VH-VL binders against Mucin-5B (MUC5B). Designs and how they scored, part 13

Target 1, 171 residues: Mucin-5B (MUC5B), of Gallus gallus (Chicken) (q98ui9r863to1033)
Amino acid sequence: GTCTVYGNGHYMSFDGEKFDFLGDCDYILAQDFCPNNMDAGTFRIVIQNNACGKSLSICSLKITLIFESSEIRLLEGRIQEIATDPGAEKNYKVDLRGGYIVIETTQGMSFMWDQKTTVVVHVTPSFQGKVCGLCGDFDGRSRNDFTTRGQSVEMSIQEFGNSWKITSTCS
Below, E stands for the ipSAE of ESMFold2; O stands for the ipSAE of OpenDDE; V2 stands for 0.75 times the mean of E and O plus 0.25 times the DockQ between their complexes.

## First folded at step 4 (VH-VL)

Design r18 (from g02 with heavy chain Y54N, light chain G52E; framework fv_fezakinumab)
Fold by ESMFold2-Fast, scan of step 4:
Structure r18 (fold): chain C 171 residues (1-171), chain A 119 residues (1-119), chain B 111 residues (1-111)
Amino acid sequence: as target 1 above (171 residues)
Amino acid sequence: QVQLVQSGAEVKKPGASVKVSCKASGYTFTDYYMHWVRQAPGQGLEWVGWINPNSGGTFYAQKFRGRVTMTRDTSISTAYMELSRLRSDDTAVYYCARSKYTYYRFDYWGRGTLVTVSS
Amino acid sequence: QAVLTQPPSVSGAPGQRVTISCTGSSSNIGAYYDVHWYQQLPGTAPKLLIYENSNRPSGVPDRFSGSKSGTSASLAITGLQAEDEADYYCQSYDSSLSGWVFGGGTQLTVL
């Protein structure tokens, strides 16, 4: 499945549900550290909106990718890679393709960023039912894409978004 | 409410080791990195290293590699910093502080533990 | 000594404006790593004052502001009050050291 973030806080979940959400915190966009896969999680993608100077519109995204042995920070076209277990083998590779920064894992997650506001996350079918976050749970049913962190289906977009915020990062 | 409670002051002789603790409460201990920062009397802040309480993974500033060991006990939400082969210039207040990611701000700090190294 | 350079002291009278600079290099602030600022009152632990260049935590008055340009950052304090007398530290991440770096600290004296 494919999840897309674009423009001014526009989202398309792994199950094809479209919604608009803007927030002032860091948010878990997609991860597989979810209740039925916590012990076998392999990635977490966190996003934060980066404002256009004095404008209320979003100029770019700040993105943090967290893997078993590394963290990658993406901001303003820059890539900062930090080894959190320098003795371990990396499970991903980083490329630049057609204006996108592309990060692919050996487990079947692909991340693409246009260095502005467009993010595309692709996961292989093996992730069905194992992912959670703003991108939804990829279970093939759009009606439950608004699953909150507590595994409750939430119909309100605002409450759904707030359930994936990282509270300590909020203004 | 987030709290980081540190162990009490220590007095050590040169060549000894000291182990400082930092007990976390009010949040999920394994969701935040724990950093250690020291401050010698009348001097500035100096970063020592971090531990990821979820994995036990650690990373230390170049100056302290080979002398510092960071550990944690998830059952009691406590992080530890042990500094060996102590010198008189290791005399400092040692702070624990948390961050969500390795390069994120330190939003909560412990009150500090004074370690005095003297003969 | 310190990787980020701050003036050792700054002073002002109540009601005045002061600015504290923080100068880095291409491996930290110049590499687009964020700058955070901490206030340390005498005898206390540092407290987060400004994060991610210009954001204020809840409870920090708007007379404190931060900015970043190139390899440098600045903390501005307007309407100085006696309670602002403290040490101020900037902080950033350094890619060449793979770790955190602090400025040497600036002692603010309110006359």
Scores: ipSAE 0.203, ipTM 0.744, lowest interface PAE 4.4, mean pLDDT 86

Design r23 (from g02 with heavy chain Y54N, light chain S95R; framework fv_fezakinumab)
Fold by ESMFold2-Fast, scan of step 4:
Structure r23 (fold): chain C 171 residues (1-171), chain A 119 residues (1-119), chain B 111 residues (1-111)
Amino acid sequence: as target 1 above (171 residues)
Amino acid sequence: QVQLVQSGAEVKKPGASVKVSCKASGYTFTDYYMHWVRQAPGQGLEWVGWINPNSGGTFYAQKFRGRVTMTRDTSISTAYMELSRLRSDDTAVYYCARSKYTYYRFDYWGRGTLVTVSS
Amino acid sequence: QAVLTQPPSVSGAPGQRVTISCTGSSSNIGAYYDVHWYQQLPGTAPKLLIYGNSNRPSGVPDRFSGSKSGTSASLAITGLQAEDEADYYCQSYDRSLSGWVFGGGTQLTVL
């Protein structure tokens, strides 16, 4: 399944649900450190919106990817790789392809960023029901519902988005 | 069933070195980081460092660099922590504990090895 | 010095609720790293109590719960029982240190 973020806070989840969400915090976009998969979690992707001089418009994204033995920070078109275990086998590759920064893991997650506002996250079918975040839970079912960090289903897009915020980052 | 079995208590004089062992069973030894954590009597937990049993790579907390050495023997699924130039304030229970990732929880712990440093 | 700050002690009577705070910084709890909690009964090794901010391992009663807000985390224990008397430690990863950090520990006394 594929999750896309684009433009002014537009989202399409792994299950194909579309929604709009703007926030002023950092948010967990997608991760597999979720209640159904905590013991086997392999990645966490965090996004932050950077405004264009007006609070309701997004010019770019700041992105942090956290892996088993490394961290990648994407800021203003720059890539910073941090090895938390430099001796561990690197389980991802970074490429530049058609204006996108592409990060592919050996566990079946791939990430693409146009260095502005477009992010595409792809996960293999083995991740069904094992992911959570703004991209949804990839359960293969359209229930017209969104699952919060606390595993409740929320009727409000704002409540859903706010459940995935990282409070220390809010402006 | 996962088990981490540690070596027995040690009594050392200041300036000596001590080598504590942690024998793992019930899982693939090379799939998990092995951490060492110490606890002085009546004090809190203090992380010492980790070893990656697959690569042999290590990382030590700044306080212990130059005095601690972590090794492993994959043929017997055993990790070792050696602390040299012992001081009286190194008296502590030393625990081994495993984690799947460098930044993830310690799900199984050894019972601890008491190291007493005194004259 | 502990990198994560916990109160040294808390107390409560059987059946009451207590909370234990864990305060970090932008390099650890505030840097997207999860908080884990360990229970240490007297004379024993620490045991994993809560992981990934709010998840319970199999066998841990639901009266134990965890939460995270900003650069801080909290462990809540409801319906206190005598066997809960123990030391409680929070733990997170610190990216500026590239290593694990623990709270100073909180001794829970059940009155």
Scores: ipSAE 0.367, ipTM 0.793, lowest interface PAE 3.2, mean pLDDT 86

Design r32 (from g02 with heavy chain Y54N S99G, light chain A31E; framework fv_fezakinumab)
Fold by ESMFold2-Fast, scan of step 4:
Structure r32 (fold): chain C 171 residues (1-171), chain A 119 residues (1-119), chain B 111 residues (1-111)
Amino acid sequence: as target 1 above (171 residues)
Amino acid sequence: QVQLVQSGAEVKKPGASVKVSCKASGYTFTDYYMHWVRQAPGQGLEWVGWINPNSGGTFYAQKFRGRVTMTRDTSISTAYMELSRLRSDDTAVYYCARGKYTYYRFDYWGRGTLVTVSS
Amino acid sequence: QAVLTQPPSVSGAPGQRVTISCTGSSSNIGEYYDVHWYQQLPGTAPKLLIYGNSNRPSGVPDRFSGSKSGTSASLAITGLQAEDEADYYCQSYDSSLSGWVFGGGTQLTVL
């Protein structure tokens, strides 16, 4: 399934549900460190809005991708790879294609960023029911894409978004 | 059942080296990092570094760089930590602990190896 | 800077609730890194008590719980029992050090 972030806080989940959410914190966009897969998690993607000026619009996203032995930080077209195991084979590759920074893992997750506000995350069918975050749980049921961090299905988009905030990053 | 079995207590003179072993069983040795953590008498826990048994890659806390060497032998599922140029303040219990980097816990710990450095 | 700060001691009576804080900085708890908690009974190795901020390993009673807020984390113990007397350590990853850091430890006394 495919999850997209676009424009000024617009989202489409892995199950095709669309919603709008603007927040002032860092948020877990997608991860497989979820209640039914905690011991086998392979990635976590965190997003934060990077403002252009006085609350007028989001200039770009700041994005952090966390893998088992490495971390990738993306901001304003800059790529910082932090290798924590210098002898390990990389489980991912980084490429630039058609203006997008593309990161693909050997586990079947791919990430694309236009270096501004558009992010596309694709996961193979093997991730069905194993992911969580703003992108939803990829269980084939769009009605429950607003599953909070506490596993409650919320009807309020604000409550859903706030459940995926990283509280240490909030202003 | 996961087990981490460490070598016995050591008494060393200042300036000597000590090599502590940690034998793993009950899981695939190459699927987890092995961390080393020490605890001086009456003090807190201090992280020393890790080894990835699959690659042999290592990373050491800055305080120990130049004095610590971590190795492993995959044929016997054993990790080693060697600390050189020992000082009296290296006296501590040294633990091996199983974990993964970034967001993973140290889920199983060895019972510890007491290293005493005295003249 | 990178060290996590815990109170050196806390105390409570049997049946009460105690909370142990763990205060970090922007390079560790405040950045994105999960907090784990370990219990060390006298004369033993540390044992994993809470991982990933709030998850319990199999065999850990539900009276132990964890939370994370801002640059800090907390361990809560309800229904305090004599066997809870131990040292408790928080742990997180620190990006400035590219390594793991532990709190200074908290000695819990059951009165």
Scores: ipSAE 0.025, ipTM 0.646, lowest interface PAE 7.1, mean pLDDT 84

Design s04 (framework fv_emapalumab)
Fold by ESMFold2-Fast, scan of step 4:
Structure s04 (fold): chain C 171 residues (1-171), chain A 122 residues (1-122), chain B 111 residues (1-111)
Amino acid sequence: as target 1 above (171 residues)
Amino acid sequence: EVQLLESGGGLVQPGGSLRLSCAASGFTFSSYYMSWVRQAPGKGLEWVSAISGSGGSTYYADSVKGRFTISRDNSKNTLYLQMNSLRAEDTAVYYCAKRFTYSWEDYYFDYWGQGTLVTVSS
Amino acid sequence: NFMLTQPHSVSESPGKTVTISCTRSSGSIASNYVQWYQQRPGSSPTTVIYEDNQRPSGVPDRFSGSIDSSSNSASLTISGLKTEDEADYYCQSYDSSNHVVFGGGTKLTVL
């Protein structure tokens, strides 16, 4: 399944549900440290919107990818790789294709960034029902894509989005 | 199905040594930071040491630095704590604990072993 | 390099609500995630709250966590108290240098 983030806080979940969300914290975009897979998680992707003035319009995205031995930070067209376990083998590759920075893991997650505001996350079918975050749970049903971090299904996009905030990052 | 099983505890005299082991199963052991956390009888939890998934980075509480050594054997899914120059104050149940995610910003212990008792007494 | 301070004990009647605080001595409580562990006599700790306010599967919604920046503290709130909630509760945080800090623990008695 494919999850896309584009422009001014526009999202399309792994199950194809579209929504708009703007916040002032860091948010979990996608991860597999979720109910039914917490002891086998392999990645976490965190997204932060850099606001343009008081309207919370997005100027750029800051993205952090967290893997077993590395954290990758993406900001202002730049990539920074940080070894959190310097002696460990990397489980991912970084490539540049068609203007996108592409990060592919050996576990079946792919991440693409246009170095501006467009982000694409792809997961193989083996992740069905094992992911969570703003990108949804990839269960094949778009009607329950607004599942909060507490595992309730919400009709409110604002409540859904805010359930995935990282509280320590809120201003 | 995650399991952590500690062993190697026992009675030892002050100044002596013990080696603790923790056998891990049900997750990719080599990918996760592992920690030792202890609890003296009737007292609270105290973090002792942590080791990265590869074994390349180790961290220690000030109270044990220079006396204890954390290590792991990823081919055997086993975590170790070598304890030297033991003191009465080291008497505690020692727990093996797994970190939830890879990020050090999210230092949550999602699984704990049963613990093994170390008694340092004359 | 910082301490987490909890009350030594707290008690309340069945069906009531109790709150256990965890105060950080230096630096902001909001700077790093706070977890809460429950430990019954003779047992290993188990998680009731992680990442400030999240519940693991199987933990009832009577348990909730919160952060209060004005008092520089985290709180664990247990509503609808049951006798099986009787246990020691520990808060835990960390710093960016992999230094893990536990609170001193709070004994909850359900009278």
Scores: ipSAE 0.076, ipTM 0.697, lowest interface PAE 6.6, mean pLDDT 84

Design s06 (framework fv_emapalumab)
Fold by ESMFold2-Fast, scan of step 4:
Structure s06 (fold): chain C 171 residues (1-171), chain A 121 residues (1-121), chain B 111 residues (1-111)
Amino acid sequence: as target 1 above (171 residues)
Amino acid sequence: EVQLLESGGGLVQPGGSLRLSCAASGFTFSSYYMSWVRQAPGKGLEWVSAISGSGGSTYYADSVKGRFTISRDNSKNTLYLQMNSLRAEDTAVYYCAKRFTYYWDYYFDYWGQGTLVTVSS
Amino acid sequence: NFMLTQPHSVSESPGKTVTISCTRSSGSIASNYVQWYQQRPGSSPTTVIYEDNQRPSGVPDRFSGSIDSSSNSASLTISGLKTEDEADYYCQSYDSSNHVVFGGGTKLTVL
């Protein structure tokens, strides 16, 4: 399934649910370190709006991708790769395609970023029911896409989004 | 289901050596940081050492640096702690602990039952 | 290279709310995640809160975590206190050198 972030805080979840959310913290966009898959997690993607001035409008996204042995930080078209387990095999590839920075893992996740506000995350069918975050749980049921980090289904988009914030990053 | 089982604890004389083992099952052992955490009788938790999934990075508390060596055998799903030059203050229950994620939150999601090491003359 | 300081003990009656603090001696408490572990006598630690304020599956919603940058502290709050909550509680974080740091522990007595 495919999750898309576009424009000024617009989202389409893995199950096709569309919503709008803007926040001032770092947020877990997608990960597989979730209750149904805690012992086999392979990635976490964190996003933060890089605001224009002091308004809630955004100029670009700051993105951090965390893998088994590496962390990739993306900001203003720049890529910083950090080896967190030196000597381990690298389980991802970085390419530039059609204006996008593309990161593909050997575990079946791919990530594309236009270096501004458009992000596309693809996961193979093997991830069904194993992912969580702003992108939803990819279980084929859009009615539960607004599942909070505490495992409650929220009707409010603001409460849903806030449940995926990394509290220590809020300013 | 994740299981961690420690062994190798016992009574040892000051200046002696002991090797602890932790048998792991139920997760992809080679992908996760593993740690040793100890607890002296009636005292609090003290982190001892950590090792990356590949074994390429190791970290030690200042109190054990130069005396203890953490290692792992990913083919056997086993974590080790080689303890040399043991002191009375090393007396503690030693826990094997798994990190929830690879490295960013240092959250220990699973703990073994612990193995008692007593350093006494 | 920092310490996490907890009160040695706290006590409260069943049904009440108790809060345990964890204060960082240098650097911001918000710089790194804080976890909270519960340990009953003779048992291994179990997690009640991870990543500042998240509950593992099976932990009741009576347990909550928070960060207060003004006091440079993390807090564990247990509402609707039950006798089975009596245990030692440890906060835990980590430093920039990848060293794990535990608080000294707080003995919670339910009287």
Scores: ipSAE 0.315, ipTM 0.763, lowest interface PAE 4.1, mean pLDDT 86

## First folded at step 5 (VH-VL; framework fv_fezakinumab)

Design c01 (at its last look DockQ between E and O 0.63; V2 from the best seeds 0.00; counts 0 for: pae E 3.8 > 2)
Fold by ESMFold2, look of step 5:
Structure c01 (fold): chain C 171 residues (1-171), chain A 122 residues (1-122), chain B 111 residues (1-111)
Amino acid sequence: as target 1 above (171 residues)
Amino acid sequence: QVQLVQSGAEVKKPGASVKVSCKASGYTFTDYYMHWVRQAPGQGLEWVGWINPYSGGTFYAQKFRGRVTMTRDTSISTAYMELSRLRSDDTAVYYCARGPYYTWFGDYFDYWGRGTLVTVSS
Amino acid sequence: QAVLTQPPSVSGAPGQRVTISCTGSSSNIGAGYDVHWYQQLPGTAPKLLIYDNSNRPSGVPDRFSGSKSGTSASLAITGLQAEDEADYYCQSYDSSLSGSVFGGGTQLTVL
């Protein structure tokens, strides 16, 4: 499954649902710690869209990737890698391919970023039914891809997107 | 309403360890970093480190590496800081403080616990 | 660990304006990191007063304001009141230390 974020807040979920969402907060794009599973997950991808001044267009992304023993912070082409368990082996690789920064984990998650506003998240089939966020649940059914963090299905994109917001201090 | 409730004051001898707890309520515990900040009597604030409650990952200020351990229990929304091999100059009030993910140009601490006095003497 | 420099004390009479400076370096404020301010009343925990250089949380009076320029920041308090007597700390992020750093604190006395 593949989830894509591009341009002016355009999304395609792991199950192929397309939607538009603009928010100026931090949002969970994808994670494998989901509301009905309280175990700590193996990854979380948090994304923030920066508008172009007072424009409704997206100028840049701020991205935090949280792994079991590392955090990776991405801003304007800059990469900051933080070891959060220095004794653990590194379970990811960072590479540059055709202008994309590519981050791949040993568990089968691939993250690709054009260093601007385009993000692609790919997960292997072993993640089916194990992920949640703006990218949906990867269960093969499009009708429940807009499942909120509270496990309700919403037809309002704004309510769906806001349910995945992780801060309430922005408006 | 966001609340951070810390454990009570501790008195320790040099060489001992102390473990301070911070129970969070009123927000999703795993969506914010938890920081620890200490203040020695009559002195300023000193950052100790953070834990990400989502992953359990930590990052400590250089001064405390090797002596501090931060942990959490997500089932009860509680963070812990343990400081070992205590010295008399570790006497301080230890605060937990919540920080958001998205302050890419610096983290701020929007809610603080009341602090836990740890006294190391004799 | 007072990486950021603040005056140790300032004073003012009721109704006056006071400012508290916070001076950093190229590895913190000068690298573009935001500055935050905290008020600590005697015997209490710090309270967030200003975040992201100039924003006030809900419930903070508009007579508190913040600004940042170059490698330094400033907290201004207008219409000074007796209840403003407290310690004030600036805080930022330092890339060389990979962590949060505080100023040494400023004791505000209302005369």
Scores: ipSAE 0.335, ipTM 0.770, lowest interface PAE 3.8, mean pLDDT 85
Fold by OpenDDE, look of step 5:
Order: sequence, then C-alpha cells, then structure tokens
Structure c01 (fold): chain C 171 residues (1-171), chain A 122 residues (1-122), chain B 111 residues (1-111)
Amino acid sequence: as target 1 above (171 residues)
Amino acid sequence: QVQLVQSGAEVKKPGASVKVSCKASGYTFTDYYMHWVRQAPGQGLEWVGWINPYSGGTFYAQKFRGRVTMTRDTSISTAYMELSRLRSDDTAVYYCARGPYYTWFGDYFDYWGRGTLVTVSS
Amino acid sequence: QAVLTQPPSVSGAPGQRVTISCTGSSSNIGAGYDVHWYQQLPGTAPKLLIYDNSNRPSGVPDRFSGSKSGTSASLAITGLQAEDEADYYCQSYDSSLSGSVFGGGTQLTVL
C-alpha cells in the first residue's frame, strides 16, 4: 500500500482514498501500533504542517519517524538520526535520491520525502490491517479509511484529521 | 486536566539507586515525550533526559549517561526515572515534565509534576 | 555554569515594566532554536510561561511577552504585580550538547 501526501494538504490513503486536510498541529500520518493490531509497534510517522509561523518564512513539513531503537527527525535540508538504544543495530537505511530523502526499514516500510510537501509512505502487504493514522488502515477497503483514532468512521474529514492529532502547535 | 503525579520523597545513601515514578493523566500518555528535570537545592534547572512513551526510546543528557535509566509502563501511563550510583550532588528535586514531540526548534515542557525530593546523604 | 546566561536578579515596582535577558550562543539560540520561559513560584514546580519565543499558554496573561533576536532572548513583564515575584528560567536546545538547556534563572523581586 502506498500513502501519498502532496501539495497543500492533499492525501491519498493506503487504500487509495483521497482527501484534503489542513492542520496546524502534529499528526500521526501512519503507524503500526493500533487498536486493531496486537503486535508491537515498529514505526510511527509524525507530520507537522509548518504554517510559516516559525523562523522559516516558507511553509514546509516537519517529519519525525519513530522506530524501535531510533528516531529520525526531518526538516528541509536537515536530517537528524537519534539512536535511542545505542546497543541496537539500525533496522533502516537512509538515502538521498534525486532530492528525495528515502528511508527503508527492514520490516517493509519505506518513506520518501522531496523535502518539500510530497511524502510517500509505502508498506508491504504484511502491514495490511495493521496500520492506522491519516493514511488509513490499509485493509483494502477505502470506505473505512476515515476511521478516527477512537475507531469511529467519520464523514467529516476535519474530525477525522483532528482525531489523529497528537501535539498541538496551536493554542 | 493534565496531571503528573510523582512518587514521594526519597532518602538514599551514596552508591545506592533511586527510582522515581510519574503517573500521567488527562491526556494520551504516548502522544508526548516525558522529560526529567532536576533542581538541586537553591540551584537552577538541569535537564536529565527524555523518554518516548510510544516506543520506549530514551535519550539522556551526556552527564547522566550510564547512570540514568528511563522507562515507562503504558498500561498505567507511568514514567520512571532510575538514577544509580548516587552521590551527594545528586540531591535534588526531580521533576517529570511533559513535552511535545521534538522539533528542530527545540522542545518545551508544558506540564510539570510537583517534583520528588531525593536526598543523598551518608 | 549554565549554558544560557540570565541576570541573577531583577526588581521592579508594581505597575512597572521589567525585562529579563537570556543570552545564548551560536549552538543554541543563535542556531535558530526557540526559547521558552518558565516561572517558578517559591516552593513550587516550574510553570510554562512562554513557548516558541513569544507564545503564551492558556492562562498566562498578556502582560508577559517573549522575544528572540540573534543569540539572545528576552522576557518582558508589564504591569508588574506582587504575584509575579518568582524565579524565571529561559530554556532552549543546544546542538553541541544535544539536549535541552536552561538559563541560570533570574529572581524577580517586586518592590
């Protein structure tokens, strides 16, 4: 399944559902620690829409990838890898390809970012039904992709999007 | 309302270990980092480190690496900080403090526990 | 000793304006990291007063304001009140230390 974020708040879920969402907080784009997944989580992707309110005068994305033994923080032109378990081996690769930051995990999650507004998250079939977030649950059914964090299906995109908010950058 | 309830005061001897707990409520425990900050009597604030309750990942200030261990129990929304090989200069009030996910511009701490006094004396 | 430098003390009369400076370096404030401020009343835990240089959390009156320029930041308190008597700490992130850092704190006395 492939989830795509592009342009000004355009999303396409793992199951191909398209929606527009503009938020000014931190949101769970995709993770595999979900109410419907009994397995231990292996990743979390948090995305922040920078509303040009910081020192940067341009709107951009801030992205944090959380793994079992490391965290990767991304900002345009900056990559920071934090080893949260110094004794653990890296289970991912970071590469720069044609202006894209590409991160691939051994578990089958791949992340691509053009360092602007385009993010592509790909997960192998092994993640079917085991992911959640703005990208949906990747269960092959697009109709339930707007499942909130509280496990309700919402028709309101705003409510759906806001349900996946974690840290608020807005008062 | 957000609350961080910390364990009670501790008195330890040099060389011992202390484990302070911080129970969070009023928010989703795994949506925020838990930081630990200490303050020696009459002194300023000193950052100890953070734990990501979601992953259990930790990052410690260089000064405390090798002596501090941060853990969490998500089932009870509780964070723990254990400091080993205690010495007199570890005497301080230890605070747990909630922080948002890290950004390139640095984290802040929006809610604090009331602190746990740890006294290290022979 | 503290990475960020604050004056040890400042004072003002009720109704006056006071400012507390926070001086950093190229590895923290000068590197573009935001500055946050905390108020610590006597015998209590710190309270977030300003975050991201100039934002006020809910409940913080608008007489508190923050700013940042270059390698320094400043907390301004207008209409000083008796209840403002406290210790104030600035905080940022230091890239060379890979961690959060605090100022030494400033004791504000209301005369």
Scores: ipSAE 0.607, ipTM 0.884, lowest interface PAE 1.1, mean pLDDT 93
ESMFold2 (binder alone), look of step 5: mean pLDDT 93; pTM 0.954

